# VHH binders against UPF0598 protein C8orf82 homolog: the designs that were tried, part 1

Every score and structure here is a prediction.

Target 1, 218 residues: UPF0598 protein C8orf82 homolog, of Mus musculus (Mouse) (q8ve95)
Amino acid sequence: MWPPSGAVRNLALVLARSQRARTCSGVERVSYTQGQSPEPRTREYFYYVDHQGQLFLDDSKMKNFITCFKDLQFLVTFFSRLRPNHSGRYEASFPFLSLCGRERNFLRCEDRPVVFTHLLASDSESPRLSYCGGGEALAIPFEPARLLPLAANGRLYHPAPERAGGVGLVRSALAFELSACFEYGPSSPTVPSHVHWQGRRIALTMDLAPLLPAAPPP
Unless a header shows other numbers, all headers, positions and changes below count from the first letter of the chain; antibody chains are not in Kabat numbers.
ipSAE, averaged over its two directions, is called F for ESMFold2-Fast, E for ESMFold2 and O for OpenDDE. V2 adds 0.75 times the mean of E and O to 0.25 times the DockQ between the complexes of E and O.
[cut] marks letters that were taken out.
Atom coordinates printed by the task and the answers are left out, and those that the model quotes come from them; centres of patches stay.

## First folded at step 7 (VHH; from w1 with Y107T)

Design w3
Fold by ESMFold2, look of step 7:
Structure w3 (fold): chain B 218 residues (1-218), chain A 120 residues (1-120)
Amino acid sequence: as target 1 above (218 residues)
Amino acid sequence: EVQLVESGGGVVQPGGSLRLSCAASGFTFSSYALYWYRQAAGIERELIAAIRSGGSTRYVDSVKGRFTISRDNSENTMYLQMNSLRAEDTGLYYCATFDYSSGYWETDYWGQGTLVTVSS
């Protein structure tokens, strides 16, 4: 297996525009070759992100914590340049694309391309969720009122950058930790109504729910 | 340095039992939540059981009533008692703990895994 070249060189800033979050469920029957060159000086690579937020080559036989990409500079570049795939190539199977210089890096995912992995509390009044192992460089403000527990699959979601689909998955271990803060209403004992955060009782808005109508059950 | 070492995996008949252990070192064990994950062939790694620092537990539906997670803070060890084992429980079992405050993969800690095979 041949890992791709580093993604940090010769990249242009690309503004991603999307009306709504994309659900990432790629088709595994697509044919491609890692490193293929459909045009001179262009290389194409194919990636997969699991529901833990770990990034792999799409065709890797082993996908675990040892084999995932961990290089911070690569991850920050990859996810910072992520946008909906409107390239005319592989759009059905790989809904997202990271344009890294001369590399077109196609991405499909088990659930969402953004998976929140850590909770950075560098300022207790302004905690941040970070995603995909990128630390502060891949972080957004934590909005506890907008946490979305989805009963259909038992997963937890949070706002994410619009360019990357608008909604991200909270990885299962972090979701379990945050669930200690949930309060269940008397009319819905299995779906929380409020979150308790920093001494405040905050009603869950559920405003992300329309962005997830096609999510399959786990 | 932080280390997590699983043990107790093996080959077992359907309906049998195994007890997995996760020996931890290099951090304040009592302050962190601990997790069991499993990975079957061709499937993404999944969280199956969790235990908070205060001892409260959570299980995925497929293992509820059959598996019991526990911790012994005096021995820095977490356990997974697995009863009524089924063929679909076959996989590599990992323990994990995470430092959520860092934001980097290098401060997420995983064991190397212990293999459980349920076969006749």
Scores: ipSAE 0.652, ipTM 0.857, lowest interface PAE 1.3, mean pLDDT 84
Fold by OpenDDE, look of step 9:
Structure w3 (fold): chain B 218 residues (1-218), chain A 120 residues (1-120)
Amino acid sequence: as target 1 above (218 residues)
Amino acid sequence: EVQLVESGGGVVQPGGSLRLSCAASGFTFSSYALYWYRQAAGIERELIAAIRSGGSTRYVDSVKGRFTISRDNSENTMYLQMNSLRAEDTGLYYCATFDYSSGYWETDYWGQGTLVTVSS
């Protein structure tokens, strides 16, 4: 009676490569020219998103509400196609890329490429969180339980599309509005434990915390 | 049409005080939160103080204890009292309000700004 050969279940430790959310680290100023053509019929442009969610040309001297891109179609096209930059070009300086036809639009950001700017009323039970001024076209369901207040930098975060890094910044003004719904306990006066939304007391999950660096980007 | 008009900026010495005003029109002033932003040269515009319609306030750490945001709903005016001014407070100060329901930049309202210069 030959004893059964114990099938060594090779537990393939799927090393979940912790996709370190590529922080827009202020890497070394790379040289580029707006509209450059590294290849025939290809044009490269370089963009910047500030912490307000406003999109600029990276080399704009003045970055304010007047100089930001406001064209809805452009914004929608740009951000809907946004992905991590794995092009082999400018990956350190511009960690995100939006492809539009023959155009390569490289993007760096102050914090996150997705910045939530508005809270849209919905006919549905839950409002939608809109980002980068894209209206309904750039919006996701609002998940109040998944709001993450980060004590280290005083900023507020929310889940974002995975293609855009999975975590978005809530612009400060909107964060201020939303913070009115936060409940603070005596044990942690600086970090809320719950959010009151639509008459419900909801515990904050803090599930995004591992995705964010403990220290603010320099 | 929504209008925000800042005033009160000027040149002041370190340690001095200024009071900024923002006159608002074209919307129900009492129903909206209001914000003061500033933009220093070469730096991104930053929120420095906010006041809700109900009067609750928030400040960034850099101005906390020195600046006071307030509003007079009867006059449709928001104020920023700035005390103990520092060189780093130099910048263009903007008044702002937002309609968050539209999702578009067109419902963000900004003043033209008032310049504050803190210099010895």
Scores: ipSAE 0.858, ipTM 0.943, lowest interface PAE 0.6, mean pLDDT 92

## First folded at step 9 (VHH; from w3 with A33S)

Design y1
Fold by ESMFold2, look of step 10:
Structure y1 (fold): chain B 218 residues (1-218), chain A 120 residues (1-120)
Amino acid sequence: as target 1 above (218 residues)
Amino acid sequence: EVQLVESGGGVVQPGGSLRLSCAASGFTFSSYSLYWYRQAAGIERELIAAIRSGGSTRYVDSVKGRFTISRDNSENTMYLQMNSLRAEDTGLYYCATFDYSSGYWETDYWGQGTLVTVSS
């Protein structure tokens, strides 16, 4: 019943309702405390990754390039251990979980948990996309044929590790740089048909499209 | 070493204009793309305009036709001309440039931001 009398039972009910619905509608309240210990020997923390690939505590009041986590070892550990949240806790609000020793690190995302931020060795035969500021330690082979421009939101996607959702977002600045390589078909002015890479003209496969349901931009 | 310094922010009425500048030093300015980002209170930081080293530009739909990004390689300065300003344009405006080849946050360079307030 509302308003609550300040009882813990009312808070637990709100959490249980939110987890059961497993929705990111933005109208549901999710309650947590950073560093909470629901069981002995367990600590829980809550994080957010934006569409730039920057990681924050979920409850940070100011989320920008100054306040994001930048420590390389932490970022590599966090993202290399990321997997879908099947813990039974906060699954609706925090779809991903990074298990770091005795810590459960819940993650929710503006778009995707993997955001490609940099392009390593772009002149080589084996260029790599790196994500979330992790350099070579968080990098995968760049597959230009599998770049996916999504007309519904104007964003660019690329394959990502399966454990982290299989598809990652290319951050907007890098997507702009890569767009110089795109070729558009005569009757398809908003969606490219080919990418030109290292002297080759490569047809875009579009094979990632079924993994990303279309969403209108707000 | 690398520095980006924004200027030109201020308070204007709706429909007014401002010109932002980004003075750059410590890198080969003409070789890098440059970006304007905006962050309003309670809203995620977003790229709003970009210009490549060769001069090609891109804008998000919400500013297209109202904002013009440009660069002057002889002055190591990027500009954002903002016309027909609206209340929703209020926020901190940052310039940025990135070294994509490194893979680390430390080679993404940002200015300190300049505040634009439309109608006070």
Scores: ipSAE 0.815, ipTM 0.926, lowest interface PAE 0.7, mean pLDDT 86
Fold by ESMFold2, fold request of step 12:
Formats: sequence, C-alpha cells, structure tokens
Structure y1 (fold): chain B 218 residues (1-218), chain A 120 residues (1-120)
Amino acid sequence: as target 1 above (218 residues)
Amino acid sequence: EVQLVESGGGVVQPGGSLRLSCAASGFTFSSYSLYWYRQAAGIERELIAAIRSGGSTRYVDSVKGRFTISRDNSENTMYLQMNSLRAEDTGLYYCATFDYSSGYWETDYWGQGTLVTVSS
C-alpha cells in the first residue's frame, strides 16, 4: 500500500503510520532520557535492534558488533519478556516493550525485534533457530516450509513467538547459508518455491507474508 | 583462539582496484563459510560477499560483477578483489566467520577491519 497523490495520500499516510506501529522499520525523532522515572519506582530505558540481531542502547553513537550488548543473561531476560508496547507511552516510536519488574525497556528495530542468528545443533535431529544471540534460551523449532523469502526487500523471514510480533528476520549471513537449500522455479529466479531439507523437498507456504509491512518506512 | 586479521585497505581513486586479505587462525578454516562486511559512516554494517566451505559465493547487488570473494584453504586466507571502485564503497571492511551451532555472540568471530577510501 503506497501513498497515492492528493487527498487520498493523507489517508494512506495515516494507514502507513498505523502499519508501522507493528513494524520497527522507521526512525522517528522522540524525546527521552535514558533511566528516566516518570512514576515512583519506575525506570525507563530505550533500545534498538539492528537487522543482524544485535541490541544497543537507542542513543548509542556507534552501533556495531563491538558496541552491542553481548551478556547472555541480559539478552535472554530482555527478549524473553518482550511484548507489543501497549503501555500508553512511546507506542508510535517504540513498538515493543521488555518488562523487568517496574522497569520499562522500550525497543525499536530496523526490521523485526526477533532476528534469527544461529541454527543450533540438536540430538533429536529437529534443529532449532535461535535469535539475538540468546542460544537455547531464545530458540524455537526450525520450520523450513515456513521460510518466507520476501521479494520486496530480498530478506528472509521465519515464524517467531507471537508475543514478539509473530515473524522474525533471518540475518543476512544465515539467510545466505540457508539459500543453498532453496529451489527456484523457471519463472521465479529471485523467489524460491521449495526448500530441500534433510532429504525432503518441501513447498514454501508463504503464509507469513500478511504479517509483514506493505508500506515502506517514511 | 580464533583470530581474523584484515589487510590491504587504502586510498584509491574511483574506478581503481584493491585486494583485501583476511588471514585466519585458530579454527579449521576449510570447514567454515567466510564473509566480508562493509560499514560506511552513518550506515548499519552490511554483508556484501560470502563464500561457503565448498566455494560457492554470493554478493549483494551493489557489488556484483565488481567484487570477487575467494579463499585459499592452503594459506588459511580469504580475499576480496574489488574492481571499478566507487565513492559509495568507502568504509570499514570486516571479515567474519560464525559458528552457528552454539547460538551465542561469542562464537561469531570478527576481524578489526581495514579502511577503504575511494576519493579523487
């Protein structure tokens, strides 16, 4: 849904902003102070997750692999308590919230709050995808049939916990590794139709596509 | 201890060429995929080229046809040949390799980066 010209553009802009409340693809200028206390015994912090799954304070000057949070227990606590932001505070700019007692940890994202980073070994031969560097504690069953290669941005998506938006991004390096398993139809050179996994040829369902944004960020 | 060391960055005019190297140690080099990432000022780090253990490669569209990733398993070294350089190729270039099986950031290994500047 692209903004049309004229008066209809105002409606499309309103709809695009509503759709952006579910996606973390925008960069909005908002006023906050890290550690602010709008209520007694309540502290608020503001975070950003990039398209590689690395977590930062939202106001960090440099965001790269050196400066991201790496502490496993912090990451597990943060992402395991993630939910849509329905707090009445900062909902337009920070669509997700991680709650730790009375601490509100707001999150905005380049794309999705869940970014799958690793494919874990398993004794059961049913591998698991882990996200955001959290290992087994932040992992879900890998569902190869539900991988979604999205032509609009060239990215790969997978089901994620519903509390964290239902759909997660597969980081670019892992998407590259998984692309070895894709089968492309003769008329679809950029969008695969099947995945080959553990000796099986599996048709891609594409059932996640409605959960992703139709409009680009502003 | 896993170690990745980039070299070969420098200043180049538009249209010029550079060859980056990534010397690796501390792991079975031939068993892992290797990656080149680029980070320009004010932009998030992006994967630009990748090579699997079996030698298959992929590139982002902006470098396809101009950059060539390669590996020499006997020297434990990965390369990025960069031709027809453009101003937008300016940035820090990192090599990387990941052990996907643990799920932890600590098993993602990065070099410290080499700077490429494309300017007249």
Scores: ipSAE 0.831, ipTM 0.934, lowest interface PAE 0.7, mean pLDDT 85
Fold by OpenDDE, look of step 10:
Structure y1 (fold): chain B 218 residues (1-218), chain A 120 residues (1-120)
Amino acid sequence: as target 1 above (218 residues)
Amino acid sequence: EVQLVESGGGVVQPGGSLRLSCAASGFTFSSYSLYWYRQAAGIERELIAAIRSGGSTRYVDSVKGRFTISRDNSENTMYLQMNSLRAEDTGLYYCATFDYSSGYWETDYWGQGTLVTVSS
């Protein structure tokens, strides 16, 4: 009586495709026309987010606080629908896409598509980080422990919605304010280990570090 | 109404000095952080110096040791002393203050800017 042949369980190695947080790569400027219609009843527009969190038309000659989009409803609609660009169009140059009806709004950014600009209810038990000037409608819980100061570029990061890449930039002025709460130890004078928030000493987790490009070697 | 008015810009040779002023009104000046930004032609606006209400300061690396931000709360005026000026310092310089509690762009206050040109 020959013993039954052991069923080789094919361990399907689910290659967890590490969704590398798509960074805004400085790829070569592609040719486009604002409002172009590659298909019937479709319009394509091209946008840019700067490191201050201000939204512009990509081809705007002047990009400043005067020329940025300020309409709250537009900003909320735009950023609430933001996702990685997998449309097969302009993916390298515009790594993010916001769909609005028949409009395809392609987005590139200087650093991250989500830029935290304000701190709402800072004196409350539940402060919120607002981003891209969207007020309460574009806000997430503030997690001081998860702030990530990056020594390589001197910038500050915080968790962002997964649909928008999972990591957001804190604009420089707000980062300056938040940095007042950082504790530096003698062993690392350039990288804080803790944050003091609402009377509590909180260790920084640095959990976002793997999601950010490694600083070029000095 | 919050108003910020920059002055002191001009044309200067490399190695020269300028002192910028920002006269502020319409808010409790002593309670807010203040910022100097600059914007070169075709480049994004960048924060270059900041001062908190308590007087602590920060600078970007490109201006460290050359620029000094200060404030006079009795005069509601912020200053930027710029020494050892370089061609790359050319740009429009803005004074700014922000209310971070609102969540909206309307509470970001900017001056009109003052032009600094460093040229031989």
Scores: ipSAE 0.909, ipTM 0.967, lowest interface PAE 0.5, mean pLDDT 93
Fold by ESMFold2, look of step 9:
Structure y1 (fold): chain B 218 residues (1-218), chain A 120 residues (1-120)
Amino acid sequence: as target 1 above (218 residues)
Amino acid sequence: EVQLVESGGGVVQPGGSLRLSCAASGFTFSSYSLYWYRQAAGIERELIAAIRSGGSTRYVDSVKGRFTISRDNSENTMYLQMNSLRAEDTGLYYCATFDYSSGYWETDYWGQGTLVTVSS
């Protein structure tokens, strides 16, 4: 049932993988096997989400726009069931878990597990940000006042569902588009103070700043 | 059918220059923002330069002052002029354009990429 069966797009990844997959990403190196069964009736899978919101098997050798998961039903199910990993397994390397029936789907992230990719109904009175390619099914109200430009890493953040960490990353292309709406104070040329949205000048609240960890070391 | 086709990649020595082109078809070119991404071996794709439909631009710090993005709406073509090339500029360069309104990956359009190798 999990993961999706996209065999044609995954051929090179399947042929290149060893029976025991390993990764050098994240806080620590960890050993696992995709589809492992540490107890009866339970299967474990391991995933990675990049800063563009694209989802991959964690052990894939090639991660790009061709090889990411794109099936809408899979993405919606995966991200709608996301929660912090309190399973007692792989918590240091995979901070999030998507639990689907008897499957434990571990997730690690380049930045945040929620990455806003699209802006739906932008010309309406109630625009919405959607994340990770999920369209309306993975979308929340756009709150321009709560956009947070983080000077430490040059990235842009927005509120996200609490179950998925409370704050999400705005992917760089969308952040570029939204930056056209920013206003900088005369004494703060690198950090905006206001956003202009639909004819209104709105002060940025900065209320998400305490929720953001520092960028990982190089 | 939306198509983006990159060209102009090649092998150059450090300090050299290249001009990349992205020929576009199948959509109203002048209405969309356009992006250059770069992917080095073993590293994730990164956005390096962007240009809005109105012509405003942005660059990542590592290429500011060396790279210039531009667009020619009469030829439906975007360009990346790359000067003072360095070894770390080696990689596969992609052009892209996105329709943000549907929220699906299928409305993000990518070229197949053009390879730039800065020798040595």
Scores: ipSAE 0.786, ipTM 0.919, lowest interface PAE 0.8, mean pLDDT 86
Fold by OpenDDE, look of step 9:
Structure y1 (fold): chain B 218 residues (1-218), chain A 120 residues (1-120)
Amino acid sequence: as target 1 above (218 residues)
Amino acid sequence: EVQLVESGGGVVQPGGSLRLSCAASGFTFSSYSLYWYRQAAGIERELIAAIRSGGSTRYVDSVKGRFTISRDNSENTMYLQMNSLRAEDTGLYYCATFDYSSGYWETDYWGQGTLVTVSS
């Protein structure tokens, strides 16, 4: 009675291709025309999100609070449909895409396409973190434990919708406000270990750290 | 209506000093954090200094040790003392305050800005 040949379960190491969160790297300016039609009945537009979460036409000469898009419906539509750009067009220069009917809205950003701008009071126990000026329509639960202060650039990050890259930037002013809740230990005076939120001492998980590019070497 | 009005900008030589003022009205000044931003030509607007209602401050590294943000709640005025000015400090300086509770851009309040030019 010959013992049955042990089926070597080929553990297919599913190499989780670490989807490196496509950083808006300063790729070479590509040539485009706003409203161009590469195909019949298709229009392409090109947008930029700054580190404040303000949305602009990419070719706007002045990018400030006056010239940014403020229409709530537009912002909500734009960012709710935001996804990584896998269109085969402008992927390097505009790593994100928002589709609206026949319009292809290409987006590049200074840091992240999702920039948290406001902390909304909620009837629920936890506030909501709103992004890109979209109010309640563009908001997610606030997770204080998952705040990631990055020492390399001095910026603060929070989880964002996966469709938008999974990590969002907290705008500097809001980050300043939130930093008041940080606890620093003697062993690491520059990186907080805990956050005090609603009377609770919460350890920072730092779980987003692997998703952020290592600071470029100085 | 919330109003922020910057003043004190001008032309100064490298190494010189300026004091900017931001006169505020239309809100409970003492209850809000205040911010100084600057925007250099061709560069995005950047937060450079912040002061909380309780008086705690933060500075970006580029201005740390040279700039001092302060506030006078009795006068509803915020200040930015700028010392040891450099050419890279040239730009439009904005005063700002934000209501974080609404989620809308309409509750971000900005002044019109004051121009600082550092030139030899």
Scores: ipSAE 0.896, ipTM 0.961, lowest interface PAE 0.5, mean pLDDT 92

Design y1
Fold by ESMFold2, fold request of step 12:
Structure y1 (fold): chain B 218 residues (1-218), chain A 120 residues (1-120)
Amino acid sequence: as target 1 above (218 residues)
Amino acid sequence: EVQLVESGGGVVQPGGSLRLSCAASGFTFSSYSLYWYRQAAGIERELIAAIRSGGSTRYVDSVKGRFTISRDNSENTMYLQMNSLRAEDTGLYYCATFDYSSGYWETDYWGQGTLVTVSS
C-alpha cells in the first residue's frame, strides 16, 4: 500500500482545532483534532471538498487554489478509496470516509464528493470526465445524455462512481463550457431537452433527477 | 510559463465603478475561455463572470447588469467593468484560465488577485 503524501502535512497540523460552521453538511459545528487517536494505532483526519473539486483539510482557515491538496498520488489514493462513512464515528457531519490501513480520513463537502473538473483529451469520440484534479486515474466515460441541469440551483450534474455517491457535480467553469451545447424547448426555458455533442443531437435522459434535491442540501 | 496579472483594484464608495484588468502571457490567449472569480473574507471562491474565445459571456445573478466581462485579443487582456458597486462586492478578484484536457490542477492557471474594497 502506498502511504498518502498528505500524512506529513497532517502531522504539521496535529494540534490545530476547528470550530468552523458548515451549512452544506447540515451540521454547523463538530469537535475534532486533526491526527487524533481515539484508540491505539488509529489516526483520524478531517477533510473538505468544495464545489470546485478542490480538497482541503476541513479546518483550513481560507480555502483557495493555493491551499488545496495538489499531490496526484495523494488525490488518487484518497478518492479511489472513498466510501460512505459507516464507521460509527462522525457519520452525521462527515458522510464519506477514505480508509488507509488504520487511518480514517473523513470527508464532508459543499455539494458532492465527486466534482468533475476536466474533460480529458481523446483521439476518439469517447472523451472522459476527470474529477478532483486526479487526471486519468480519477476519470470515467463522459455520458452527455445523462447530464442533468438542475433548475433549483443552476448547477450541472453527471453520473459518478456509486461508492462515492453515484452523482457528481460539474464545476461551474466546466458547466459554463458545456452549456453551449444545450438545446432548450419553447416550454422549458431553464431545463434543456437535448445536448448537441460531436455532431449528434442527444435527448437528455434526466434519470439522475430523483437522486438530487430540488434545493441545495442543508 | 503561463502568467495572469490582475490590476485595477482599489477602494471605492458604494455606487462607484472600477475596471479590473487581467494581463495574460505564455499561452494562445485568443483560443481560451477566461474567468473572473471573487473571494470575500470567510466565503468560498466563486465564479462570477466568464467569456468564451468566441466572445459569449455568462454572469452570476448577483452581478448581472452591473458587471461586464470583455477581452482584447490583440493586447492579451481581459477586463471586468464593475458598476454600481455594493459593500457585498468587497473581496479579492482573480482571473483564471484552464486547460481542461490534462485533468491536473497544474494546468488551471490563476492570477495573484486584486483587492476591491467597497466602503463608505
Scores: ipSAE 0.823, ipTM 0.931, lowest interface PAE 0.7, mean pLDDT 85
Fold by OpenDDE, fold request of step 12:
Structure y1 (fold): chain B 218 residues (1-218), chain A 120 residues (1-120)
Amino acid sequence: as target 1 above (218 residues)
Amino acid sequence: EVQLVESGGGVVQPGGSLRLSCAASGFTFSSYSLYWYRQAAGIERELIAAIRSGGSTRYVDSVKGRFTISRDNSENTMYLQMNSLRAEDTGLYYCATFDYSSGYWETDYWGQGTLVTVSS
């Protein structure tokens, strides 16, 4: 009675493709036309988000508060559907894509496509951090312990939706306000170790640090 | 209605000085942080100086030691003293204040800007 040959379960090591947080670094000047139709019934549009969290047409000559998109429904629809661009089109130049019906909305940015712009007043115990001017509809719980000040560029980051890269930029003005709550130790005057929030002293976790590009070696 | 009106821009030689003013109305001036932004041609707007309601300030490295932000709450006016001006300081300078609690662009308030040109 020959013992049954044990089926070696090939544990397919699902190589978790380290979703390298796609940074917006693709400055290759690609040719496009706003509203182009590469396929029947498809239209392509090209957008840019600045470090203030304002959305523009990419080819806008002037990018300021007057020329940015302000329609709340549009912003909510746009950013709620934002994902990494895996369409096979413009992936290097526009690393993010928002699909809306027959429209492909390609997006590039300087740093992160999610830019936190407001800290919402909430009756709840935890405030919500809103991004890209989307109010309550584009907001996540504020996690003060997970704020990441990056000394290399002087910017502040916070966790963002995974679908949008997992890390968001805090706009500079808001970062300035939040920095009032930072505690600096004598050993590191440039990088805070703690944040004071709602009467609590909270250690910064720095857990987002591996998701950000390493500072170029000095 | 909240209004911010910048003034004091002009043409100046390298090494020269200018003082910008931002006259504010329509909100409790003393309770809000105020900001100076600048935008050079073809470049994204950047925050260059900030002042909190309590008077604490911050500057970007490029203007440290040369620019001074201040506020006069009695006059509802913010200032930017700019010394040792350089060609790279050329741009449109904006005054701004934000209500962070709303979550909407409608509570971000910007002036129309004042032009600063530094040229030989």
Scores: ipSAE 0.933, ipTM 0.976, lowest interface PAE 0.5, mean pLDDT 93
Fold by OpenDDE, fold request of step 12:
Structure y1 (fold): chain B 218 residues (1-218), chain A 120 residues (1-120)
Amino acid sequence: as target 1 above (218 residues)
Amino acid sequence: EVQLVESGGGVVQPGGSLRLSCAASGFTFSSYSLYWYRQAAGIERELIAAIRSGGSTRYVDSVKGRFTISRDNSENTMYLQMNSLRAEDTGLYYCATFDYSSGYWETDYWGQGTLVTVSS
């Protein structure tokens, strides 16, 4: 009775390629012209999104609430098509790209290209975080447990669409509002452990932490 | 119509003090958080101070201990007391309030700003 040959289960080590969330790295100033045409029937435009979630032309001299893009259809189209820039053009300086017909819209940002700006239906059972002023069209379910406060920079993050890097910044004003719900323990007075939402005490998962740049060494 | 009007800006020497005011109208002032932003030339606009309807406050590190945000609900006015002013505090100061429930920029309300210049 020959003992059955133990099937060596080849544990396929799925090397989870840690897709390092492309941070908006230091913008080497590249030369470009708005509306340039590198090939026939193609136009290239260059944009910037600030930490408030407002979209600008990159070369705009003044970037404020007056000069930002406010057209809802444009914003929705722009951000719904946003993806990492793998075009072979301006990838280092503009790490994100939105394609619209014959237009290539290159985007750089201060932190994250998705910036959560509003909280929709906050009193409902299904609140949603809206980003970049896109209203309901640019919104995802709010997951209070997955809020990530980062002590190193004082910013607040939330999950974002994978196509846009998977992590979004919560604009500072909204972060301030949400911080009222944070619970701090005696062991960590600077980093909350829980969030109180709709009468529930919810533990923060900190699951986004590996996706963020490591805090500079002290 | 919601209106925010800043005042109190001007030229001051380093170490000096200014008090900014933001007069508000067109909404239930006491029910909303209020914010002070500043924008220096060539620099991105930043939130520097915030006050909730309940009176709790937050400051950016660069202004902590020097600036004080306050509100008078009876007068529908927010204030920013600025002490020990530095050259780096030079910029356009905006007051703001937001309706977070809309999702649109149209319900983000901003003043026109008041200029603060700190120069020797």
Scores: ipSAE 0.933, ipTM 0.976, lowest interface PAE 0.5, mean pLDDT 93

